# VHH binders against a3dch1r40to199, part 6

Target 1, 160 residues: a3dch1r40to199
Amino acid sequence: NDLLYERTFDEGLCFPWHTCEDSGGKCDFAVVDVPGEPGNKAFRLTVIDKGQNKWSVQMRHRGITLEQGHTYTVRFTIWSDKSCRVYAKIGQMGEPYTEYWNNNWNPFNLTPGQKLTVEQNFTMNYPTDDTCEFTFHLGGELAAGTPYYVYLDDVSLYDP
Key: E = the ipSAE of ESMFold2; O = the ipSAE of OpenDDE; V2 = 0.75 times the mean of E and O plus 0.25 times the DockQ between their complexes.

## First folded at step 1 (VHH)

Design e2 (framework vhh_7b18_3)
Fold by ESMFold2-Fast, scan of step 1:
Structure e2 (fold): chain B 160 residues (1-160), chain A 120 residues (1-120)
Amino acid sequence: as target 1 above (160 residues)
Amino acid sequence: QVQLVETGGGLVQPGGSLRLSCAASGFTFSDYAMGWARQVPGKGLEWVSYITSGGSTEYQDSVKGRFTISRDNAKSTVYLQMNSLKPEDTAVYYCATGYDFWTGSEHDYWGQGTQVTVSS
């Protein structure tokens, strides 16, 4: 079973994916047709102002429960029209912001004209947590020269 | 000061209808997405619907086809038309700015809520 309510965006809908602005970050979002790919739509975030911190601009999906002992598969395709970095994580929405998956604490590098596809497994070794979100940090030192676009498509958090 | 004031709640029988209104003040209403969330007794907060500044709408699956969100920028008001109400729709309904009404976001503002009870 997939834990995410919206994965493909192909119907033009994105609930419950949304953006967050913090510490001077500014952004907007839309579901858009992918250039050159008839029938494919993606979530597009426009970074308008990078803000002061990595979390100053986010796109995220909340309402996730991770169960102790379960092994999850994380998958997504992400790309940008500018060279930038993205810090992706699954973890707590509030303090202490414990991260259960985060690509071993490493941001991903995005290169114009190249889609990045990520697929990783992780096991929930912590007690069951119903306060989780899947979020992508795009602000501060991670950002390219503003404005620019970041696209997200085919997102999955799969529990077999 | 940001103020969101919900009205229109009440007691209604299953299959009935209610129209909720949210009057907003203290910010440039036309620049913000608006939405509705509800808290069911004994459960957490759950998102119901949102409408963007441009007028695009989305709904939680359980209310699709029954509820309609709309806005009137001249009146700084957002509405939720609720048709074919079910006992499961019994909740306190909150008006909010922003896109994630489940737990709120840093820039979300919430009203005080209006009680909707669906019972015979």
Scores: ipSAE 0.012, ipTM 0.239, lowest interface PAE 9.0, mean pLDDT 85

Design e3 (framework vhh_7b18_3)
Fold by ESMFold2-Fast, scan of step 1:
Structure e3 (fold): chain B 160 residues (1-160), chain A 120 residues (1-120)
Amino acid sequence: as target 1 above (160 residues)
Amino acid sequence: QVQLVETGGGLVQPGGSLRLSCAASGFTFSNYWMGWARQVPGKGLEWVSYISSGGSTEYQDSVKGRFTISRDNAKSTVYLQMNSLKPEDTAVYYCAKEDYIWGSSTYDYWGQGTQVTVSS
């Protein structure tokens, strides 16, 4: 298996994961110790203002290349201290923003006290694209009452 | 494909100096703003400095007067000269390229970065 991208955050480093604010969204981030889990660190997003659009608050990784004909496995663990939704996708950073993976266009529901672990396969049927990002949208109608936390851990993209 | 490769990190004593280099490929280097960001383990990513396509520079307040960013367009390389290093400058340093998204400019990163450790 070819592991393209993996972040456990356990070394306390978030690079290349970061945030994006748009259309009134406001957020902050840090790598933090997971409450109740000694030795486990995770990326923590603080959603301060939800903004107008789903993409008003993002956490993302850029500079991803997807090769035509390859089948990828996407994995991550995500959770929140409040009930909220997250729209996850892998696709183009710029116009036309083609999405190559997006959980069939459906957000994930996060429930307090429950970690969501996602593992899905997708095949890159499009021409090879080196302008891709892995991003999570948490703004607008997806958001809970602000402020609140969203944690991301054990993110990976495999080319098995 | 865009690629940024950082080198030049290492261990240095307080008051010492290091010069970081970032070799860029896969784009027209001279057309883009370039920058440096750093992350201390357990903390968020912090912008350090950036340089415009025309050579204008800006610095985070804690590094002003100590760090100098520069570029060599013929070599597609951006540099960070770090003088008078302090223990709080200990971090992984990342090179960044400007990108325009969502109606605003931002920076994206590639590679593993380069570790700078300032200790006595």
Scores: ipSAE 0.006, ipTM 0.252, lowest interface PAE 11.5, mean pLDDT 82

Design e4 (framework vhh_7b18_3)
Fold by ESMFold2-Fast, scan of step 1:
Structure e4 (fold): chain B 160 residues (1-160), chain A 120 residues (1-120)
Amino acid sequence: as target 1 above (160 residues)
Amino acid sequence: QVQLVETGGGLVQPGGSLRLSCAASGFTFSSYAMGWARQVPGKGLEWVSYIYSGGSTEYQDSVKGRFTISRDNAKSTVYLQMNSLKPEDTAVYYCARGSYDIQTGPYDYWGQGTQVTVSS
């Protein structure tokens, strides 16, 4: 069973994926045809202003429940037209913002011309939490020279 | 087991009306705010309307005066009455259980959505 309501964007829809702006960050988003790949659609975020903090620009999916003892598979394909970094995490929407998965606290490096495909497993060792989100931080020190695009496609949070 | 199931979408001519319903189960419905959001072709995601547990309501400017949100706690159902529909209201409409952050959430559960098409 997949916990995410929208994964492929192939029907031109993205809800409930959305963007967040904070501390001077500015962005736009759309579901777009992937350049050079007829028939493939992806979620595209345009970073307009990087803001002051890593969380100043986000793309995210909320409404996630993680159940204690379950092992989840996280998958996504992500790329950019500029060299930049992305910090991906699954964790609490509010304070204390506990992170249950975050690639061992490491951002991912994106290189122009290369799609990054991530697949990792993690086990929910904490009590069941129904206040979770899947979010990608793109602001501040993570950002490239603005404006630039970041694309997200084939995103999944799978509970077998 | 929280479930939200939307019904009532369809094809309607400009100036027409539709009523969307969202049947909720798996939680104490009367304790939560409920809302509707839509994905409009070309624009992306936008919230439409919100109804608090106490019954007060809020609307996006583009639908104010045309749409009415209401709830029936005895039936665990939230409704969106859409009048004077315009082609620009064409979208997939989603029901959501919400918090007090209308614009960004947290909306902690969504339905699968229902298509509304306004066309001659």
Scores: ipSAE 0.005, ipTM 0.262, lowest interface PAE 11.0, mean pLDDT 86

Design e5 (framework vhh_7b18_3)
Fold by ESMFold2-Fast, scan of step 1:
Structure e5 (fold): chain B 160 residues (1-160), chain A 120 residues (1-120)
Amino acid sequence: as target 1 above (160 residues)
Amino acid sequence: QVQLVETGGGLVQPGGSLRLSCAASGFTFSRYAMGWARQVPGKGLEWVSYISTGGSTEYQDSVKGRFTISRDNAKSTVYLQMNSLKPEDTAVYYCATDLSWYGDYEYDYWGQGTQVTVSS
């Protein structure tokens, strides 16, 4: 069972994926055709202003429940037209913002012209939590010179 | 605290038009993307249209060229203009935000919906 309501963007819609602006961050988004890949569409975020913090620019999917004892597979393909970093996490939407998966606390490096494909497993050892989100932080110290694009495609949070 | 109030649904004949409105309150409207989803009787929920904070729009293929989503940040309202309506557009239409998924599941951040019936 996949926990995400939108994964491929191939129908031209991204909701409930959306962007968040905070602390001076500015962005916009669209679902776009991937150049050279007929029939493939991706979610594209434009970072317009990086803001002050890593969370000043986000793209995210909310409404996720993680069940204690379940082992989940996280998958996504992400790329950018500029060298930048992204901090991906699955965790609480509100305080205390507990993170249940976050790539061992490490951002991913994106290299222009190269798609990064991520696949990792994690086990929910904490009590069941229905206040979770899957989010990518793109602001502040993570950002490249603005403006630039970050693309997300084939995103999955799978519970066998 | 978040409230979404949908209006504008009704009975219309094939080829007709309706304008749906969603008045939002309890959050800073201009900072959130807005969308419309519909539930066709006997089927699941389908996403119809989406509008970003900056005004970029997206549509499901079946409604492209017929439906137009727009927003008025001064009125904290999102609209769905529906033209050339077909019987298959018959559904309950829901207004949604990212807040519809955030935090308190006791509150219906999807709103109550508005019924659209396209029939002769």
Scores: ipSAE 0.031, ipTM 0.397, lowest interface PAE 6.4, mean pLDDT 85

Design e6 (framework vhh_7b18_3)
Fold by ESMFold2-Fast, scan of step 1:
Structure e6 (fold): chain B 160 residues (1-160), chain A 121 residues (1-121)
Amino acid sequence: as target 1 above (160 residues)
Amino acid sequence: QVQLVETGGGLVQPGGSLRLSCAASGFTFSSYYMGWARQVPGKGLEWVSYISSGGRTEYQDSVKGRFTISRDNAKSTVYLQMNSLKPEDTAVYYCAADTYYSGTYDQFDYWGQGTQVTVSS
């Protein structure tokens, strides 16, 4: 029942997770061994330049269909080596960019040395939409002093 | 008008090599995932390899270590270097482009016409 193709990164691969650069944003990514955690691999994005907008640096997974009336569970673990914010959302890839989940329009705060684990439920009240993505915005005003790392692991979008 | 044009196919003996090229036009090439899929005669499509806009590559297990995908953003071209070819690699090879959309090969945004690769003694 999971809508995501890749969740744990344990095989050293991240497809179809990828990064997006826009409006001056610059980043790099890799699947890496988690420091101090032998055997655990995570997706790591390096923010090189924050750009002008929140969406100037993204990590995302596309190809998601949300069905009307279904209740989904969003789970992920995310952390950074610097104090920064991340805006996570599940919604349309194109205009009008309707957001079906976004933590009540609030970014998450990341604190160095502390992994943030998120688990939330949401119900798809809109008509079925096959143009969705799960994305994390890391640019502009959300960013820390560059360069810095953001790690994503154990990410899930579950339809029970 | 989006176009993907494959070239470089042909007949080769087992153990030989071929290099496929795919020339793209009509979209912002550098921002797209590019990939290769193949159709074995009488069977469905099978994913072969992907390359991200940033140059990260992934391969189907059956071709790993033998095939190499690469891209040249200045020329809007993606390549597939095929080494140590086997009769089982005989297929029509298709170039594909994906606007960060993922999953299986049947979910790609754009496809080329294909180029025939025949591996036979």
Scores: ipSAE 0.006, ipTM 0.204, lowest interface PAE 11.2, mean pLDDT 85

Design e7 (framework vhh_7b18_3)
Fold by ESMFold2-Fast, scan of step 1:
Structure e7 (fold): chain B 160 residues (1-160), chain A 120 residues (1-120)
Amino acid sequence: as target 1 above (160 residues)
Amino acid sequence: QVQLVETGGGLVQPGGSLRLSCAASGFTFDDYAMGWARQVPGKGLEWVSYITSGGSTEYQDSVKGRFTISRDNAKSTVYLQMNSLKPEDTAVYYCAKRVYTYSSGQYDYWGQGTQVTVSS
């Protein structure tokens, strides 16, 4: 089953995806048509002010439970109109903010005109955790010159 | 611990207006999308409107242009301004923390509801 309520945005809806502003970060978002792709819509975040920290600007989906011993497949397509970085993770919403998947602690590089498609597997070796979120950090040192757009589409957290 | 308390329901004539309020507690309000759903007599629950943490809004087609959802994060309150009310809007209105689907079950919370009656 997929753990995410909204994955494709193709109906023009994004709930429960939302943005977070912290430590001087500012952003806005919308669901937009993808040019040249009839019927395809994407979640678009506008980074208005990068803030002080990587978590100063976020887009995220909460309400995720990861079960011990399960192996999950994470997939998403992400792109930007400017060269920037994004730190994607699946982990705890609150302290201690344990991260169960995070691309081996590495941000992804986004290049204008190129969609990045990610597909990775990870196994939940820790006790079952019902306080998880899937989040993308775009603030601080990760950011490009503001303002700029980051698009998210076809996002999935699959438990086979 | 999660509590959602709706107020503002009542009896109104067709074409009238009502403003519903939902006071939330027991969770970090600013981090969650909030919404309104209603139960029309003799039917199941239907979603009315959502507002995300960033303030983006979504509406069911039948209420677009008539209803406006808003939030006050400092007061942990979500509102539904209902204009041009119709008899078809008669329902119990519920404040909700998250939309329900097969993927989100146990994190969905509903308030006690507030009755809106539009009499002709």
Scores: ipSAE 0.000, ipTM 0.189, lowest interface PAE 12.9, mean pLDDT 84

Design e8 (framework vhh_7b18_3)
Fold by ESMFold2-Fast, scan of step 1:
Structure e8 (fold): chain B 160 residues (1-160), chain A 121 residues (1-121)
Amino acid sequence: as target 1 above (160 residues)
Amino acid sequence: QVQLVETGGGLVQPGGSLRLSCAASGFTFSSYGMGWARQVPGKGLEWVSYISSSGSTEYQDSVKGRFTISRDNAKSTVYLQMNSLKPEDTAVYYCARESPYYDWSGSYDYWGQGTQVTVSS
């Protein structure tokens, strides 16, 4: 079963995916037809101002519960029209912001013309936590020259 | 195991009315603010309305005077009464629980699966 309510965006819907602006970050979002791929839709975030911090611009899905002892598969396809970085994580929405998956604390590099497809497994070794979110940080030092687009598609958090 | 289940969507003619209900479980309902948001295919998500734990309400400008949010703490249910519906109100409507981790649209952390509202003649 998948923990995410919206994964493909192909019906033109994105809820509950949304954006967050913090510490001077500014962005817009929409579900758009993927350029050159008629019939495929993706979530597109426009980074308008990078802000001060990595978390100044986010796209995220909240309402996630991770159960102790479960092994999850995280999958997504992400790309941009500019060279930039994205820090993807699954963890707590509030303090202490414990991160249960985060690609070994490493952001991903995005290169124009190349879609990045990620697939990783992780085990929830912590006590069950119902305060989790899946978020992508795009602000501050991660950002490219603004404005630019970041696209998210085929996103999944799968509990077999 | 927070769960929010929406009902009450459907097809209605312009000028008609619908009442959406959201049944909540898995948390102390009376302690949380609740909200409604809507998504039109091919367009962005739009916040619609909010009700605090104490009953204070807020509305998006385009629905103010036409929509009314209310809650029944004994039934753990939040409602959206939609009057004078317009074709542009056609959307999937989601109910949501307010988060203590403030962000946009009243800061929500859990959402339901959504219910379709179609306003068409």
Scores: ipSAE 0.006, ipTM 0.345, lowest interface PAE 9.7, mean pLDDT 87

Design e9 (framework vhh_7b18_3)
Fold by ESMFold2-Fast, scan of step 1:
Parts: structure tokens; sequence; C-alpha cells
Structure e9 (fold): chain B 160 residues (1-160), chain A 124 residues (1-124)
């Protein structure tokens, strides 16, 4: 089953996806029609001010439980109108912010005109944790010249 | 330990009314925004309504004018009064709160700590 409550945004809804602003970061968001793709809607974050840190601008989904011994499939499509980086992770929403998936600690590069589609598997080797979130960090050193857009669509955290 | 317990769901006929309650414990209720979201089986979750710690309210367009959210800080309870119910309102309704109230108070909020849900079925 999928652990995410909203995945496609195609009905104009995003809850419980939301944004976080920290350490000088500023952003806005909406569910929008994807230009040139009739019938496709996506979550769009506008980075207004990049802030001081990678986590100064986030888009995230909370309320996730990862169970020890389960193998999950992470999928999402993400793109931007400017060259920038995004750090995606699934882990604890509070201290110590343990990360259970994070693309081997590597941010993703986004190039204008290209949608990035990610699909990876990971196994939860840690004890069961009900304090998890799926988050994308877009602030600080990761950011492009503001303002700019980042789009998220077809996001999934699947437990077969 | 944060706990949210939803009650008040049930089976009603179209045009009927229900009042949902969410009893909260384990946190300083009066300092937190509260919301309601619903899920139709096989579909994603959609937000329904939001009430800030100060009492400001927001509603999804499809329920505006029919649903009313309110809170009672003395009882640590949030309510959803649902009037003129339609078959398309059939869903599991969830109560939610924001863990970090200092980071936002709009209707799209930063909601954590979902309850167990309560089933609402509108049919003849």
Amino acid sequence: as target 1 above (160 residues)
Amino acid sequence: QVQLVETGGGLVQPGGSLRLSCAASGFTFSSYAMGWARQVPGKGLEWVSYISSGGSTEYQDSVKGRFTISRDNAKSTVYLQMNSLKPEDTAVYYCATDKYPEYGSDWTGQYDYWGQGTQVTVSS
C-alpha cells in the first residue's frame, strides 16, 4: 500500500503536503495545472528567499510510519524552471533527525526543460519509527536565483 | 503522548446532519491549530476545514456554507458541524493538529498527529 495520502495532485488537492520556512527562507505554494499538459496538476513551490540553510525552504508530508524489516519503493517526478538542487529524504521530523532514505546523502540536480523521475528501494533496518516525514530541502546553497518554481508530481512511498 | 480521538460519525440520509468531535490530550490544546481532513476509500486525503489557536476558520470550497468548525479550549475539543450532507461527503474523517504552531497558521498548515478517523456514510 502507499504510505502517502496525496500523490498525484490531479484533483487540485495537496493536503497534507505543505511548506516550511526557516532561517530567512520564504516560499509560497499552490496546486497548479502543468503548462502544456492538459489534465495534469502538480504541487508547485515558489522559492522567494533561499534563507541561510538547506532546510530554510522545504516541502514535506508528515505522519509517516516506517516499520522495521519492510522494503519501501520511493518514487517522484520533480522539475524546476531554473537550474537548482533538491535534497530529498525520509526520516525523523524531530531531533535527532535520523534519515532512513536520502539518495546516499546526495542532492538531485534539476535542469530546466527536464523532468527528473526518481525510483529507489530501501529497507528499514532501524526499529519501527512513527515520527517520520518525507521532505525536500530547497534552501541556502541548494537554491537558484530567486524567485523560481519547483514542481512535484506522482510522489509515492510504496510498501508492497 | 499526543492523542486525538474522533467520534460522531455514522450513517445518515442525504440532507441530514452530523457533529464530529475530536478529543485531544497530551499537549497544550489552546496553543495549537486544529483541522479536519477526509479520505474517500481508494482516493487521496483532502483537507476540509481549519481553525487557528485564535479562532480564525477556513473551509474547502465544496463544504463552505454547510460545515462549521469550532473549538472548546476548556474541553480540549474541536468540532465539525456538518449540515445538508451529500453522498459525496461519504469518507473517513480525520482530526489533525500542528506540532509547531510558530511556523504557520494558514489553512494548509503544518499538520502532525492524525487521529484514528471516524466513518461518515451518507446514503439512502
Scores: ipSAE 0.006, ipTM 0.236, lowest interface PAE 9.2, mean pLDDT 84

Design f1 (framework vhh_5j56_2; at its last look DockQ between E and O 0.65; V2 from the best seeds 0.00; counts 0 for: pae E 9.3 > 2, unsure alone 64.0 < 65)
Fold by OpenDDE, look of step 2:
Structure f1 (fold): chain B 160 residues (1-160), chain A 126 residues (1-126)
Amino acid sequence: as target 1 above (160 residues)
Amino acid sequence: QVQLVESGGGLVQPGGSLRLSCVASGFTFSSGSYYAIGWFRQAPGKEREGLSSISGSSGGSTSYSDSVKGRFTISRDNAKNTVYLQMNSLKPEDTAVYYCAADYYESTGYHQYDYWGQGTQVTVSS
């Protein structure tokens, strides 16, 4: 089953996906129609101020439980209107912020107007953790010149 | 402990308006400790449906389902720890029990998606 509560945004809703601001980061969001794709909506983040840190601007879904020994499939489509980077991770919401998936610690490079679809598997090799989040960091050094848009769609965290 | 209490439901005629309130306790809106509060509804024999949400961010970003967009408006009053759902142009199909839910992160590191209220009945009928 899928661990996420909202995945496509196609009904106009994003709850419980939300944004996070920290260390001077400023952002806003909206669920918007995807041009040229009738019926398809996406979560659109507006980066207004990149802030000081990568985590200064975030899109995230919290309250996720990862069970030890389970193998999950992460999938999402993301794109932007400016060249920027995004760091995606699934891990602890708090200290010590252990990351259980993070694309091998590499941010993704987004090219304007090009949809990037990511699909990866990972195994939870840590003890079961019910305080996990799926978050995208877009602030600080990852950010493009503000303001700009980043779109998220078709997100899933699947546990077979 | 986080608690949510809905109120404001009632009987209205089609085309009428209601304003629902969701009062939160156990945290303050001004603290920014919550990430979003959403309104949901459940009609008899149907699954619970999301309607709208407002983020805990300073910008207070909102979202709406297509079913209520343009008719319903979500807002918050930090001083009252209350989130509102202004419902205009109500239709019979809007009849349901309406719930609010909070996505809240406690200082202990514990996160709750769905602190739920008890619900408030909304009936739209001529």
Scores: ipSAE 0.029, ipTM 0.492, lowest interface PAE 4.1, mean pLDDT 90
Fold by ESMFold2-Fast, scan of step 1:
Structure f1 (fold): chain B 160 residues (1-160), chain A 126 residues (1-126)
Amino acid sequence: as target 1 above (160 residues)
Amino acid sequence: QVQLVESGGGLVQPGGSLRLSCVASGFTFSSGSYYAIGWFRQAPGKEREGLSSISGSSGGSTSYSDSVKGRFTISRDNAKNTVYLQMNSLKPEDTAVYYCAADYYESTGYHQYDYWGQGTQVTVSS
C-alpha cells in the first residue's frame, strides 16, 4: 500500500502536494511536462526567494500515518536546473518535528542535467504517529541563485 | 470543527456550464491554516478521479487533470471562504458526484484534516 495520494503527477494533478513559504521564502509551483519525455509530467517548484532558513521554502505532502514496527520504502526522482541542495524528510508536521526518515540527516546534492533517484528503506521504531508529512526543504543555505526550478516525480512511500 | 459543503450541481445539457462552490467553516483560507483544496468526482461504478487543486500560497498555484484542462477553472474567494470550480463545455462523461477536500493543519494538535464534503450531483444529459 502506498501512503501517498499523488505519486506520478502524470494526470496533471498534484493534490495534496503543495508549497510552503516561511521566514522570507517565496515560491510558486506547477505540474509540467518533462522535456523529451512524452506522457511524463512532474511537480515543479520555482524558488523565487530562498528566505532565511532551510525550511523557508518547502514542497510537501501531509496526512501521513507511520505505524510502529512497519518498514517503509521511500522512492522519488528529483532534479534541478541549477546546482543546489534539498533536505528530504518524513516526520511530524508540528513540534517537536521528530524526523523518522531524513537520509541519515544529510541533504541531497542536485547537479544540472542529472536526475537523482532515491530508494531507501526505514523502520518506524517510534510509537505510531498520525501527524506526519513528507517534505523537501529548499530554502536558505540549501538554495541556488534565484530564481530556479526543482522537479519532483515518481514519489512513493510504500508499506509492503 | 472543520466542514466543507459543496453546492451548485444540477442537470445541464451537453455544452452547458455550471459553477460549483465549496464553502469552508471551522477554518479560514489563509497561509496559516489553508494549504490546498482539491476537487474530485466519482461516477457510478467508477473510482474517484482527481480534477483540480488550488494552493494556499500567495500566487494561488493551480493544477488540472488532462481530462478537464482547458474546460474547468478553479478559483478562490478568501473573503467568502469559498473555492469554486467553473465547468464549461460539459459532456455526458462529466456526469458524477463532485467532492471537495481540504489539506490544512489544526494548530491545537497539528493534525491534518483530509476532510471530504458530502458531494454535489452533476448530470449532463438532454
Scores: ipSAE 0.123, ipTM 0.506, lowest interface PAE 5.6, mean pLDDT 84
Fold by ESMFold2, look of step 2:
Structure f1 (fold): chain B 160 residues (1-160), chain A 126 residues (1-126)
Amino acid sequence: as target 1 above (160 residues)
Amino acid sequence: QVQLVESGGGLVQPGGSLRLSCVASGFTFSSGSYYAIGWFRQAPGKEREGLSSISGSSGGSTSYSDSVKGRFTISRDNAKNTVYLQMNSLKPEDTAVYYCAADYYESTGYHQYDYWGQGTQVTVSS
């Protein structure tokens, strides 16, 4: 059972993946063909202005319920045309912004021309929470020189 | 509360064009109080399918399904509080009820598209 409604982007849609701008951040998105991979598409975020904070530029999927005691598998492929970092997390979309998975508080480094595929497990040790989002923060100190692209593909949050 | 009203449907010949409108009330598109407005359709005997979206972000980013990309264009007119779907090169297979929907954010954790219009019929027939 996957908790995400859109995982592959292969039909050209991104619902419910969307972007968020905050604190001077600016971004756009598109669903684009992946070069050299016929039939494969990705969510492409354009970072236009990094803004002041890590959360100033985001791409995210909301509408997630994490159930206490469940162990989830997080998987995604992400890459960029510039050297930058991304802080990925699954947690509350509002106060107090508890983070239930966040790669042990470490951003991922993206190297131009190299796809990063992440696969990790986590157990929901908190009470069941229906206010969760899967989000990628790309602003502020995480960003490269703008403008540039970040691509997301094959994203999954699986509950076996 | 958020409400959406579609208009602009009708009967059109194959190869023709229509422009659908989705007028919002209960919020303004310029406020950025929503994540996206989407267009969907449902034909008899088929699942409802997403066609296009436009984000609430300042850039108004768009996406399109492969079935309509290149033929349909979504746009937003903030002054009229309206999202449009310009449909060109229409085919009999585009015959359906067309819906607009809002992915309107709230702190209560609603799912993706909670606010739907009543729909407008589009019929493409020789």
Scores: ipSAE 0.011, ipTM 0.324, lowest interface PAE 9.3, mean pLDDT 84
ESMFold2 (binder alone), look of step 2: mean pLDDT 79; pTM 0.809

Design f2 (framework vhh_5j56_2)
Fold by ESMFold2-Fast, scan of step 1:
Order: C-alpha cells, then structure tokens, then sequence
Structure f2 (fold): chain B 160 residues (1-160), chain A 126 residues (1-126)
C-alpha cells in the first residue's frame, strides 16, 4: 500500500507534486524525459533563486496520513547537474511542523550526474496525523550556484 | 457537490484546432481550496492517458504527455471557474473522449482523482 498518488511520472503528469517558493526563493518545474534514458520521465525542479532559508525552495506532495504504530518504507531516486544538498522530510504541513522522518536531521549530498537512491524505514511513534506532507528543501545554504536542476523519480512511501 | 462539465468537442480535420472547457462547481479556483484539475483522454479499447494538469490555488501547470507536448496548452479563468485545453495541430490519433478530473492535493483520497466529468468526444478525420 503506497501513500503517494504519483510515484514514477510515467504519464507525464506530477499531480499532486508541486513546488513552493518562500523568503526570496524562485523555482520552476516540469516533468521531463531523463537525458540519456529514452522512455524514462522524472519530475524536474529548476532552482532559479535560492532564497534566504532552506525552505525557500521546495518540491512536495501533500495529503499524507501517518498512523501510529505503522512502520513505513521511504524510497526515492534524486540527482542534480550541480553539487548541492537536499533536505528531505515527512511531517506536518503547518505549525509546529513536526518532522516524523528526516534522515536523522541530515541533508543528502548530490554529486553532478550521479543518481542517489534512498531507502529507509521509520516507525510512526506519535499519534495518528492526517496533516502530513513529503517535502524536499532545496533553498538557502543547501543550494548550488543558480540556475540548476534537481530531478526526482521513483518516489514511494510504502505501508506494508 | 463537486461537479465538472466538459464542452467544446466535435469533428475537425487533421491540422485543425479545438478548445475544450471544463466548468467546475462545488469549489472555487480562486478560493485556495488546493484542487488540481487534469485533462485525460481515452480512445475505444485503449488505456486512459493523462495529458496535463493545473493547480487551482497556486496556478502551476504540472506537465504534458509527450504525445501532445507543444500542441496542447492548459489554462484557467478563475472568474469563470473554468479550465481550458487548447488543442492545436490535431492528428487522427488524437481522436478520443476527453475528460476533466479534479482532486484535492491537500486531502485527496487513494490513487484516484475524486471527481470526473462526463467527457466530450473529439474526432479528427477528413
């Protein structure tokens, strides 16, 4: 049972994935053919301006419910054309922005032209929360020299 | 109470153009309700194909299917609560029933758009 509506971008659509701009961040997005991989499509975010904060540029999927006592598997493939960092998290859309998964509070390092594949398990120890999102922060101190691309593909939040 | 009504289909010759309209009721595009509206099509005996989508509150176009990229454009008119699909350079292979669908991306359910229109027939033939 996957909690995400859109995982592979195979239809050329990304609903309900979207971008967020805050505190001077600016970005654009599209579903694109993966260079050198005919038939494979990915969500691509273009970072145009990094903004002041890590959350100044985001790509995210909302409408997620995490149930107490469930153990989830998070998976995704992510890459960039520049050296940069990405902070990935699953947590509340609003205050207090409680984070239920966040790679132990650590961003991921992306190396140009190399895909990073992440697979981790986490257990929801908090009361059931229906206000969650899966988001990737790309702004501020995380960013490379703009403009640059970050690609997301094969994203999953699996409840067995 | 959410309802979607498509219109603007018909018969056109190859190379022609059509503009499809999808009128929404039960929510407002300008209200911040976090709906996305997408265009889909299905030809007889074929799988349903997603074409493009647009968000209601934020107003971003999500993408286009490879088969229609550069030929089809999605847009919205918030005052009319309407989403459009402009179809240019139509080909016989574009013949299908075209559907609009809506889902809430903040509180949608499962792997489906929650609301579907009745569809409008587009036939491209000489």
Amino acid sequence: as target 1 above (160 residues)
Amino acid sequence: QVQLVESGGGLVQPGGSLRLSCVASGFTLDSGDYYAIGWFRQAPGKEREGLSSISSSGGSTYSYSDSVKGRFTISRDNAKNTVYLQMNSLKPEDTAVYYCAAGRYDFWTGSEYDYWGQGTQVTVSS
Scores: ipSAE 0.012, ipTM 0.276, lowest interface PAE 8.6, mean pLDDT 83

